# Ledger of designs, part 3: VHH binders against Probable asparagine synthetase [glutamine-hydrolyzing] (asns)

Target 1, 187 residues: Probable asparagine synthetase [glutamine-hydrolyzing] (asns), of Dictyostelium discoideum (Social amoeba) (q54mb4r2to188)
Amino acid sequence: CGILAILNSLEEASKLRKKALSLSSRLRHRGPDWNGIYQSSDSILTHERLAIVGLENGAQPLLNEDETIALTVNGEIYNHEKLREDLVATGKHTFKTHSDCEPILHLYEDKGDDFVHMLDGDFAFVVYNKKANSFLAARDPIGVVPLYIGWHKDGSIWFSSEMKAIKDDCYKFQPFPPGHYFSSKTK
Short names: E, the ipSAE of ESMFold2; O, the ipSAE of OpenDDE; V2, 0.75 times the mean of E and O plus 0.25 times the DockQ between their complexes.

## First folded at step 1 (VHH)

Design g13 (framework vhh_gefurulimab)
Fold by ESMFold2-Fast, scan of step 1:
Structure g13 (fold): chain B 187 residues (1-187), chain A 118 residues (1-118)
Amino acid sequence: as target 1 above (187 residues)
Amino acid sequence: EVQLVESGGGLVKPGGSLRLSCAASGFTFSSYYAAWFRQAPGKEREFVSAIDSGGSTTYADSVKGRFTISRDNAKNSLYLQMNSLRAEDTAVYYCAKDLYYGSDFDYWGQGTLVTVSS
């Protein structure tokens, strides 16, 4: 699956969407290429996936109940059953999908940045809260799943599963460090 | 070394059924997103079905309701039960594994030929 997220861009929404779709096509690998998209006025998240795959697991980007929080993720959360069980017990959330990654949406909403320590898995993701205008990107402790971070001249921050999607547009870019998370609060 | 070996293909009449198998070595399917793809003569490779590490399944619209993907973790094997076969199902079928949710598979088998003909 390919991740691409552009956060806090100064580009017009329509131009941002066109650019993201064009760049997302570079993440195309074996198999069909379909992109899920979630967009606000200044940010966009995409997820490249197999055509029609993931319907039972939920289309990505995954969305919370009121569609104010979006998640684009590669990987697997091994302790998802326990996380789901605990979240259901709070009575605050309705799960929309069978995805083992859906707990990430609800944990971010409920716990904020500190939730990352609760995850056992191999993952790379970006979760975005449109209402709070905040985001968080994280990568698993060993760095099994690739993720890159880039900075653009317009002040936007880019994340991608592949360097080639951000290399030509960002003035600075690097691999996202394993076992870390980046929060918009510390930007 | 990681290997995927498909089997179970053959000639079948329209409306018939076949069960494809994919035996894995060098890794365990229970830890990976696994999928079946097919490639018909003169056409591009097409997604058929996938199963994630948690057991959730997805199907292409063209096969939903007719095909069933499953795995046996004890035998480290992936299966595709194909029912109500049609001429357009004729293809070489490949199994593949991916650590992530299925857009870029890191290993492919050699394939098994399925021919649906009367």
Scores: ipSAE 0.000, ipTM 0.143, lowest interface PAE 15.8, mean pLDDT 77

Design g2 (framework vhh_gefurulimab; at its last look DockQ between E and O 0.01; V2 from the best seeds 0.00; counts 0 for: pae E 16.0 > 2, placed apart)
Fold by OpenDDE, look of step 2:
Structure g2 (fold): chain B 187 residues (1-187), chain A 120 residues (1-120)
Amino acid sequence: as target 1 above (187 residues)
Amino acid sequence: EVQLVESGGGLVKPGGSLRLSCAASGRTFSSYAAAWFRQAPGKEREFVSAISWGGSTTYADSVKGRFTISRDNAKNSLYLQMNSLRAEDTAVYYCAAGTYYDLWSEYDYWGQGTLVTVSS
């Protein structure tokens, strides 16, 4: 699987979409693949997966109830059952998928940036709130799942599971360090 | 908002050891990266060490092998064990909290600082 996120871009929406799809295709595996995309006025999230991978875990990007929050993620959340149980118990959330990663959406909705430490697993993700125009990127403590960050000249921030998806467009890029998260609210 | 309060500063001889503490309150401390900075008289504030929410650590070259940063989330505390202290380590040490210590030198929250003086 591969993820790409372009946040707060000044590029024309149609051009941004074309660019994101082109770059995301670099993340495809050998064989038939599936591509998912979520786009707002200035941000875009993509997810590449093998076509043979079932949709029982939900197509990515994952979306919350009103589709104002989108999540693109690689990896697994080990404590997802407990997280899901707690979130459901609030009566506030309705889960759409059986994905172990869906709790990330609702945790971000409820807690903002103050939930990443609650996650047990191997993961790299970008969650984006269209309504608030905010985002959060995080990587697991050990760094099992790769993630890279890039900075574009127009001020946009890029994240990808592979460097090749961001290095040509960003003037600065580097591995996203394990055990860190990046919040648009504190940048 | 997170409030940070440093303690443990004092006078120590060269070669000595000192342990600094930082008590955090307010928002969940475990969600933040934490760092130590220091400012010597007449100098700019400089990075000393940081620890991510996931436990990853980094150190300035000047303190590598001598200083150790750690955190106790249950106690909402950050620590800096300073060994083999040198005169050039004399400074006001500040505790800071943020989200991404590797890329950002400006943390969101800062303590008032604690003075460390290394002198014979």
Scores: ipSAE 0.068, ipTM 0.520, lowest interface PAE 2.6, mean pLDDT 90
Fold by ESMFold2-Fast, scan of step 1:
Structure g2 (fold): chain B 187 residues (1-187), chain A 120 residues (1-120)
Amino acid sequence: as target 1 above (187 residues)
Amino acid sequence: EVQLVESGGGLVKPGGSLRLSCAASGRTFSSYAAAWFRQAPGKEREFVSAISWGGSTTYADSVKGRFTISRDNAKNSLYLQMNSLRAEDTAVYYCAAGTYYDLWSEYDYWGQGTLVTVSS
């Protein structure tokens, strides 16, 4: 599966979309070009989809109820059942899917940056709130799931599951450090 | 991949109402944005309304406040409630399914259309 996220770009929205779709398609060499995508005026998240039975339940990017928060993620959250039960018990959250990753959306909404330590899993994700213009990227403690971060000369921050999607456009790029998160609120 | 079949068109007088339905075959329709377009005789195909996978909507200025788009993902169906119909709403209405979840989506899958005639 491929992940690509471009946050706070100065590029025109339609050109940004064409670029993101082109780069995302390079993350796969086989099968149809079926992609998931979520966009605002200056940011875009994608997830490459495989045409295999079972993937429909995890269709991404995952969205909260009013579609203001989007998540693109690779991996698995092992304590998802417990997180889901706790969130439902508060009476404040409505779940739309059975994805083990949907709790991430609601935790980000409730806790902001303070939720990442609550996750037990192997993961790499980017969650974006277009109304607040904020985002957070995180990678599991051991770095089981790949993620790369890049910086573009226009000030945008790029994230991808593969270096080849960002290396040609970013002046600086590196593996995202295991056990860390990056937040737009703290830079 | 997705086949779309529209229904609900017909003849109606100005000021009247109609509800169009679009039935999709295929498990993936509910994973994409969906839209209504229309084409009047001798004119280009015109955007009417769109709805994202999660229910966010957008409308052409010409129909805003009069038309309401909705979807039922469990039934694999798309609807267009048309109120306060005008003679200029006369057209063949097409259901379309997008390639992506969001309202920026291109629409690549089309139904055969249903005729709506608004005439006294």
Scores: ipSAE 0.011, ipTM 0.383, lowest interface PAE 8.5, mean pLDDT 82
Fold by ESMFold2, look of step 2:
Structure g2 (fold): chain B 187 residues (1-187), chain A 120 residues (1-120)
Amino acid sequence: as target 1 above (187 residues)
Amino acid sequence: EVQLVESGGGLVKPGGSLRLSCAASGRTFSSYAAAWFRQAPGKEREFVSAISWGGSTTYADSVKGRFTISRDNAKNSLYLQMNSLRAEDTAVYYCAAGTYYDLWSEYDYWGQGTLVTVSS
């Protein structure tokens, strides 16, 4: 599965969409795949998945109830049942899928940057709040799931599961450090 | 803008077959993922089947092995061959198309629906 996220770009929305679709296609492996895209005026998240993944876990990017929070993620969240129970108990959230990664959406909505330590799993993700125009990217402590970060001259921050999606557009890029998160507000 | 029009619905006996068609107009259909959904009386709209722009297919468990989705991009058409129909398949069937956003319920374009009734 491949992710590409371009956050807070100055590029015109239709041009940004065309660019993101072209770049995300570099993340495809074999055969036809399904992909998803979520776009705001200045940001776009994509996810490429194999058709055999099925629909029980929902198509990505995953969305909260009013679609103001979007998540593109690779990995597995081992403690998802406890996280889901706690989030449902708040009375503030309704889950739409069976995905073990869906709790990340609601944790971001509730806790902002202060939840990545709560996740037990192997993961790389970008979660985006359209209303606040904020985002958070994170990678598991060991770095089992690949993630790269890049900086574009227009000020946008790019994330991808593979360097080939960002290397031609970003003036600076590197592997995202394991066990870290990057916040649009603080980091 | 894409316009979608379903056809081929009707009354059919249990165990029978029916072929639904969806004609697309406007932009080329080949650039979109396409899907069939259905809504039975008193139920939420539910996923039936989808086909990617590259030809990969997915089916709901309830129809797998009985229904076959296909597309003809040269004719801007989507099809659903429905075999071994059951009373539970009675619903309004909708054609949908979208730009790879997701496969479940958030397609950009929807048709008006065609009624399929399975009864004795």
Scores: ipSAE 0.000, ipTM 0.136, lowest interface PAE 16.0, mean pLDDT 82
ESMFold2 (binder alone), look of step 2: mean pLDDT 81; pTM 0.832

Design g3 (framework vhh_gefurulimab)
Fold by ESMFold2-Fast, scan of step 1:
Structure g3 (fold): chain B 187 residues (1-187), chain A 123 residues (1-123)
Amino acid sequence: as target 1 above (187 residues)
Amino acid sequence: EVQLVESGGGLVKPGGSLRLSCAASGFTFSDYAAAWFRQAPGKEREFVSAIYSGGSTTYADSVKGRFTISRDNAKNSLYLQMNSLRAEDTAVYYCAAETYYSGLWDSSEYDYWGQGTLVTVSS
């Protein structure tokens, strides 16, 4: 499974899309994959997965009810049933998928950055709110799931499950630290 | 150059069955995801079913259990087997293909489209 996210790019939207699709294809390493993409005027999220794997838990990037928040994620959230029950009890959300990761979308919408501490799992993700122009990237406490962060000369911030997707375009890149999150509100 | 050509549409009674075909040419069909969309009179185009390049399938809730999507890469063909047809299935059905996909219901992400075939379910 592969993740690529480019946030706050100055690149023209159609050129950004072509670049992201080209780069995300580098994340393929086993058979033909169907990838998903979510884009705003300055940001883009992609997800690569094997097409032969069932989509019962929803296609990625996962979207909230009005499609203003998108999530691209690798991993498992172990306490997802409790999170889902609590979210349903608020009466504010309807779940579209059986994905254990869908609570992340709704928690980000409701609680902002601090929700990451509520997650028990092995994960790496980027969640983006188009309406608020905000994003958050996070990696599990042990760093079981890979994630890299990169900085581009145009001021955009890049995230990928593999270094090879960002190293040629970013002037600086490094492994995303385990147990941390990066918020657009901090920058 | 690139073409998708639908066939198999027609008039059928409620409860009947129909099989739609889509013939692809001018590109390597096996590398593409393919889908069926439909447009009922006076409505927007809606997603019906898709099959990924690797063979996994997905369906709109309204057709799940009644319709079956399949592909034959050797024949560059896409199929939709429609069973237990209802009056509300009446629509022009379109075949579509794409390399990348941004949402199950987002018709704007499909690169290639057929001209459509009419399915009428009526007594």
Scores: ipSAE 0.000, ipTM 0.130, lowest interface PAE 16.5, mean pLDDT 78

Design g4 (framework vhh_gefurulimab)
Fold by ESMFold2-Fast, scan of step 1:
Structure g4 (fold): chain B 187 residues (1-187), chain A 119 residues (1-119)
Amino acid sequence: as target 1 above (187 residues)
Amino acid sequence: EVQLVESGGGLVKPGGSLRLSCAASGFTFDDYAAAWFRQAPGKEREFVSAISSGGYTTYADSVKGRFTISRDNAKNSLYLQMNSLRAEDTAVYYCATEPYYDLSGFDYWGQGTLVTVSS
């Protein structure tokens, strides 16, 4: 179970992809795993999974209807049924998976940053909106799921489930605190 | 009360030069790393250059060889010498320091200084 996200990089897209794949390999555990990638011109999200079980819940990164919003997440959203029902009632969304985390994509699209307060769960995630060029990273109130944040000399901001994926490239890095979110739209 | 005030921006033709300044106050400037960031309309802010308290420098690949960061600890000032300016360098430039780096990523203070590179 590994997450890596690199946002707002000045690196050429193919070089960024190669770097992200190399770094994601550090998050692999023994046995079979799964590796998913979502990329824009300046940002990349990856997800490594120990096993391929639960495919009916959707491959990660999860994508919204037009694939402009991507989510890489570890954990579970306990109130997902209520969130899903409310989102379906708006008539604006077609759910693509049975994942309890898919509501995060649609809430970010509809509500913006403050939607994080609507979540009840154990989680760490990064959600990215390619058309708005915005992102949000969040960690649950207890801090059950690991997440780290790092700053790179090229101005990019990095997030990872493990420090070892970012420590060699970021000039500054630290644990992401429980109960907080980081938004590209706020300072 | 920590404050950073940028100056030196303006309109310049491609190939021209500008020197940006940042005046720091309210803290012991020479103990901290400092950096320049920029933000073009509709874009996220981008790292441009940084200088450590000891004077070691780093640059974004897009500006390396064209821009030079420097500091004057006696004057609590940070500088960015910009040469061979390109249209893509058009942005509001902000200075930031280590005390402002937190969970929000890179903070900046003041109004910034606008650099417009136009033919």
Scores: ipSAE 0.000, ipTM 0.081, lowest interface PAE 20.7, mean pLDDT 77

Design g5 (framework vhh_gefurulimab)
Fold by ESMFold2-Fast, scan of step 1:
Structure g5 (fold): chain B 187 residues (1-187), chain A 121 residues (1-121)
Amino acid sequence: as target 1 above (187 residues)
Amino acid sequence: EVQLVESGGGLVKPGGSLRLSCAASGRTFSDYYAAWFRQAPGKEREFVSAITSGGSTTYADSVKGRFTISRDNAKNSLYLQMNSLRAEDTAVYYCAASPYYTLDWSAYDYWGQGTLVTVSS
């Protein structure tokens, strides 16, 4: 229900975590008071819980098997069953959840940036690979799910489902364009 | 490695209170996220409450306003103060720790053995 990601920050890890938790609290509406977090030395991803589904659907950020790739996502992937079937057929991945969004983790790992065109859905997400120190943010072709991008003076790049989470800290911010993705490889 | 041991469970009447404690061993506990989960007879394990290393808390809707999670990093301890207990709170309560702040029990790395809480007349 709420996404916040801060990538490539020069802030100390403990201060970055405190800031991200404080800001992610602004993303929750009247409903859920739950959140999840994934952090590396210079980056952090958070997600406010949206679904009241069972344990098998997983909590966010979603993680790959060795917990080096993390995904925070809002929305639905409609063709997830075929994507999952094709990924299982490779023999390279063990799925941890029944989330329709888990294929995104494995596709990013296997195919890199251009996998976004394989997705049929209404979505906004940030996926981060700690080992490669790379990330990708994407928004669906129509812009059904909100996402904003911001730039911080310390060189970090911020993503959030709501402008209010980034407007006070970023010197520049704007709505993330529908049908596009932003990759750490292209800057 | 982190090792967790719960205590404080018992039998209590509806409307009563109990305080659960979790003692952790290992120098990394203060850097970990900590949580309480519970499992009632015949049901799935469910999230109760979580706390970050810095003290920020999250609660399941079913316990919000009645339960309070807290920690003492200097003593490597986690607590759950349970007030206004209901028959529906009857469960085995588990203490858990993880380097990640998550509500999914399967993502926690370290678990205690559990302590039984029974709420009945």
Scores: ipSAE 0.000, ipTM 0.117, lowest interface PAE 14.7, mean pLDDT 79

Design g6 (framework vhh_gefurulimab)
Fold by ESMFold2-Fast, scan of step 1:
Structure g6 (fold): chain B 187 residues (1-187), chain A 120 residues (1-120)
Amino acid sequence: as target 1 above (187 residues)
Amino acid sequence: EVQLVESGGGLVKPGGSLRLSCAASGFTFSSYDAAWFRQAPGKEREFVSAIYSGGSTTYADSVKGRFTISRDNAKNSLYLQMNSLRAEDTAVYYCAAKYLGWEPSEYDYWGQGTLVTVSS
């Protein structure tokens, strides 16, 4: 499965979308049927799925209730049951899926960046809040799930599950270090 | 203005405990990796422990099992709980912080240090 996120681009939204679609599905004969996309005026998140099964349970990017926060994620959150239980108890959130990763959306909304410390799992994700114009990318402590970070000369920051999706466009790129998160609040 | 300020150092007997604190200001501490280093008189600075932005920790072999690093992002604070102290732990202890970037091994910000003396 493929993750691509381009945040804070100066490129026109329609051109950004064409670029993201090309990169996320460039090696596939038919890409549109399997791709999920979430886009704002300056940012885009995509998720490529390997198989279609049943209903759209957990279709990505995952969205919060008012669709202002989007998550593209690979991996598993082992303590998701406890996190979901605690979130339901607050009365603030309505869960839409049975995905073990949906708590990430609601925790980011409620707790901000510090929520990453609450996660027990093998994961790589990017979560984006369109309303606040903020984002966060994170990778699990051991680095079980791949993720790469890249910097583009237009000031945008790129994230991808595969280096080949960013290396031709970013002037600098590296594996996202295990056990870290990157937040837009540092800019 | 970026600052890291250590406190909690002092004189303690072998086998005793101390808790060091580091107060961060002027930057988004929660997004930074944070670490403790120490330097004994006439020696080079050595790594003690780190806690990454995502919560993972690492320790130098010499302190593993005796020291515990932790952070409180709501208070912009870093801590080092030091147990079973030995004479060779005597040093000035520094907190340091760095942001994820192209050269992940370089620490960007350093405190002034706090002295820990372990003696009878």
Scores: ipSAE 0.015, ipTM 0.413, lowest interface PAE 6.5, mean pLDDT 84

Design g7 (framework vhh_gefurulimab)
Fold by ESMFold2-Fast, scan of step 1:
Structure g7 (fold): chain B 187 residues (1-187), chain A 117 residues (1-117)
Amino acid sequence: as target 1 above (187 residues)
Amino acid sequence: EVQLVESGGGLVKPGGSLRLSCAASGFTFSDYAAAWFRQAPGKEREFVSAISTGGSTTYADSVKGRFTISRDNAKNSLYLQMNSLRAEDTAVYYCAADYLGWEYDYWGQGTLVTVSS
């Protein structure tokens, strides 16, 4: 579907929420059933899903057990069954959904930035850790799933499935490069 | 409104070359990943090649090394350069565009490529 993430904004939380909801509605190509949102004092993640995607695959943004880490993602992870099996074996995680993308959330918890190379799929995602105030955005090796990155004058970093959602507010923006990830820790 | 229009198909001898074009209109082509698919007579449609918004490419094993996909966002166009053509490449070739990575959103009507002496 559509994804939008605004990280480390100096805007009031309520203004940020209104802006993000307005912008995410521009990603409505096929008319998603609903809009999901996760917000902290300075960051917000949203997801617009296609009507054809079942709710049983999990509402987005996806949340970890204590709801301090949120994931908004488009695409699919082909090796998700093995990743889920390995994660369950650690005893650290309780899976809430049947989503093939939920392993991304738990891998980020366990391994931080080191996990991206473990994914086999077509994807674009942003994962945010409220407690650590860190985030990571990534796009698949081929760039099958669209993602754009933008920089705002207030220092916030924006990510969106569509350039039109960010071009009016960001002083700099570009396609997110295929096969790369951007970490707030590594830069 | 939204259209993908293929052209460049035709009759060509084995070992020959053809360049297919796909013209996009009615949407912001540069925001879409794009692909070529083909359907040979009596067979299922198959993937040929794809190109991301950033220019990264992938190819089906059967065409790797012989075909080259490219795009020109300024002209809202997608291309497929086909070299060393074989009788097995005979098919209707379709252009497709994908925004969200869940499925291809837009499809062209196809252009016929016949490889025969």
Scores: ipSAE 0.000, ipTM 0.115, lowest interface PAE 17.7, mean pLDDT 78

Design g8 (framework vhh_gefurulimab)
Fold by ESMFold2-Fast, scan of step 1:
Structure g8 (fold): chain B 187 residues (1-187), chain A 120 residues (1-120)
Amino acid sequence: as target 1 above (187 residues)
Amino acid sequence: EVQLVESGGGLVKPGGSLRLSCAASGLTFSSYAAAWFRQAPGKEREFVSAIYSGGDTTYADSVKGRFTISRDNAKNSLYLQMNSLRAEDTAVYYCAAQPTYYLGEDYDYWGQGTLVTVSS
């Protein structure tokens, strides 16, 4: 599996799409794996599927009901059943998949940044709200799942499961710190 | 109190080599992410290279294959080995450090800088 997200880019949308697809393909495992993509005018999220991942778990990036919020994620959420039950009880959401990570999508919509403390798991993800033009990236407390963050001279912020996908384009990059989140709402 | 002190700058001809050093007090480089930046006259500070607490390294495209960043834990020092120097490498070089868990692009601690001049 591979994650790639480019947020708040000044590049032409079509050029950004071509670059992201090219970079995302480098994260792909050998075989009949498939990639997914979600794009706005200034941001793009991709996910490279592992061949062994079942279709029943849903295609990534995962989308909310009106497709304004997208999630690309690696890992698992241990308390997903309780999170799902609580979200269903609100009556606000229609779950589309059996993915243990779908609650992340709906929690971000309902609670914003504060939801991250509700997660118990091994994960790395980027969630993006096209309508609010906001995003959040997070990594589990131990750093079990790899994630890197990069800064581009055009002002965009890049996230990837592998450094090799961002090193050629970002002027600065580093491992995303375990137990932290980065929000577009903070400096 | 944290202090970073750079040394090793100087005048060198194109194609030459220099090794920069940065001595730290008040912090241990092995527990911090550490980096080299440079600033040419009239330009913004530019990232050059970084080394993270686990030993992973990164380089700007302009210096990849020519520069090598390293640490010596016993001396609590950071180094930048610069080979195949070019006129465009002329700048004041700064060492910088940040806590391992820092999310921002700004570094918390900076040295005073050391001048590298590459000319014929």
Scores: ipSAE 0.000, ipTM 0.131, lowest interface PAE 13.4, mean pLDDT 80

Design g9 (framework vhh_gefurulimab)
Fold by ESMFold2-Fast, scan of step 1:
Structure g9 (fold): chain B 187 residues (1-187), chain A 123 residues (1-123)
Amino acid sequence: as target 1 above (187 residues)
Amino acid sequence: EVQLVESGGGLVKPGGSLRLSCAASGFTFSSYAAAWFRQAPGKEREFVSAIYSGGSTTYADSVKGRFTISRDNAKNSLYLQMNSLRAEDTAVYYCAADSRYIGVYTPEEYDYWGQGTLVTVSS
């Protein structure tokens, strides 16, 4: 699976979309694939998967109830059942999928940036809130799942599961550090 | 007004220790990554150590194992414990804060800077 996220771009929306789709194709390993895409006026998230997808896993990017928060993620959240139970108990959220990663959407909405400390898993993700114009990228404590961060001359911040998707466009890029998160609140 | 103010510099003999402090004000320090840089006589400013908002640390090879960076968000303070000091550690030490991820080690990437504190290691 492949992740690409471009946040706070000054590029025109249709050009940004074409760029992201082209770059996402670099994340395809082989065989038939599909891509999911979520876009706002200045940001875009994509996810590449095999063409055959189980509904139980949910299509990515995953979306919250009103489709204002999007998540693109690779990995597994081990304590997802407990997180899901606690979220359901609030009465605020309707779960759409059986994905162990769906709690991330709702935790970000409810608790903000510090929710990352509640996760027990091997993961790399970007979650984006269109209404708040905020985002957060995170990687698991050991760095089991790959993630790269890049900076573009237009001020946008890029994230990808593979360096090859960002290295030609970002003036600066590197592996995202294990056990960290990057938040738009910190910018 | 945003400020970073360093203190704790001084003269110390080779093998000695010093602890530098940096007091932050005028911004939400706890959400920022923070770093120490130094500028030795006749050289460019170079990276020493960084601590991210999430608590992870990184060190330049030249100081790894001898220096320890830490922070106290309740006190809006950054620290650098320097042990086993060498003549080549002589420099003006600067505190810096970055609102973003700081993985490139370049001075130009940092939002805020202190004025510096001089550390001299000499017998």
Scores: ipSAE 0.000, ipTM 0.111, lowest interface PAE 18.1, mean pLDDT 79

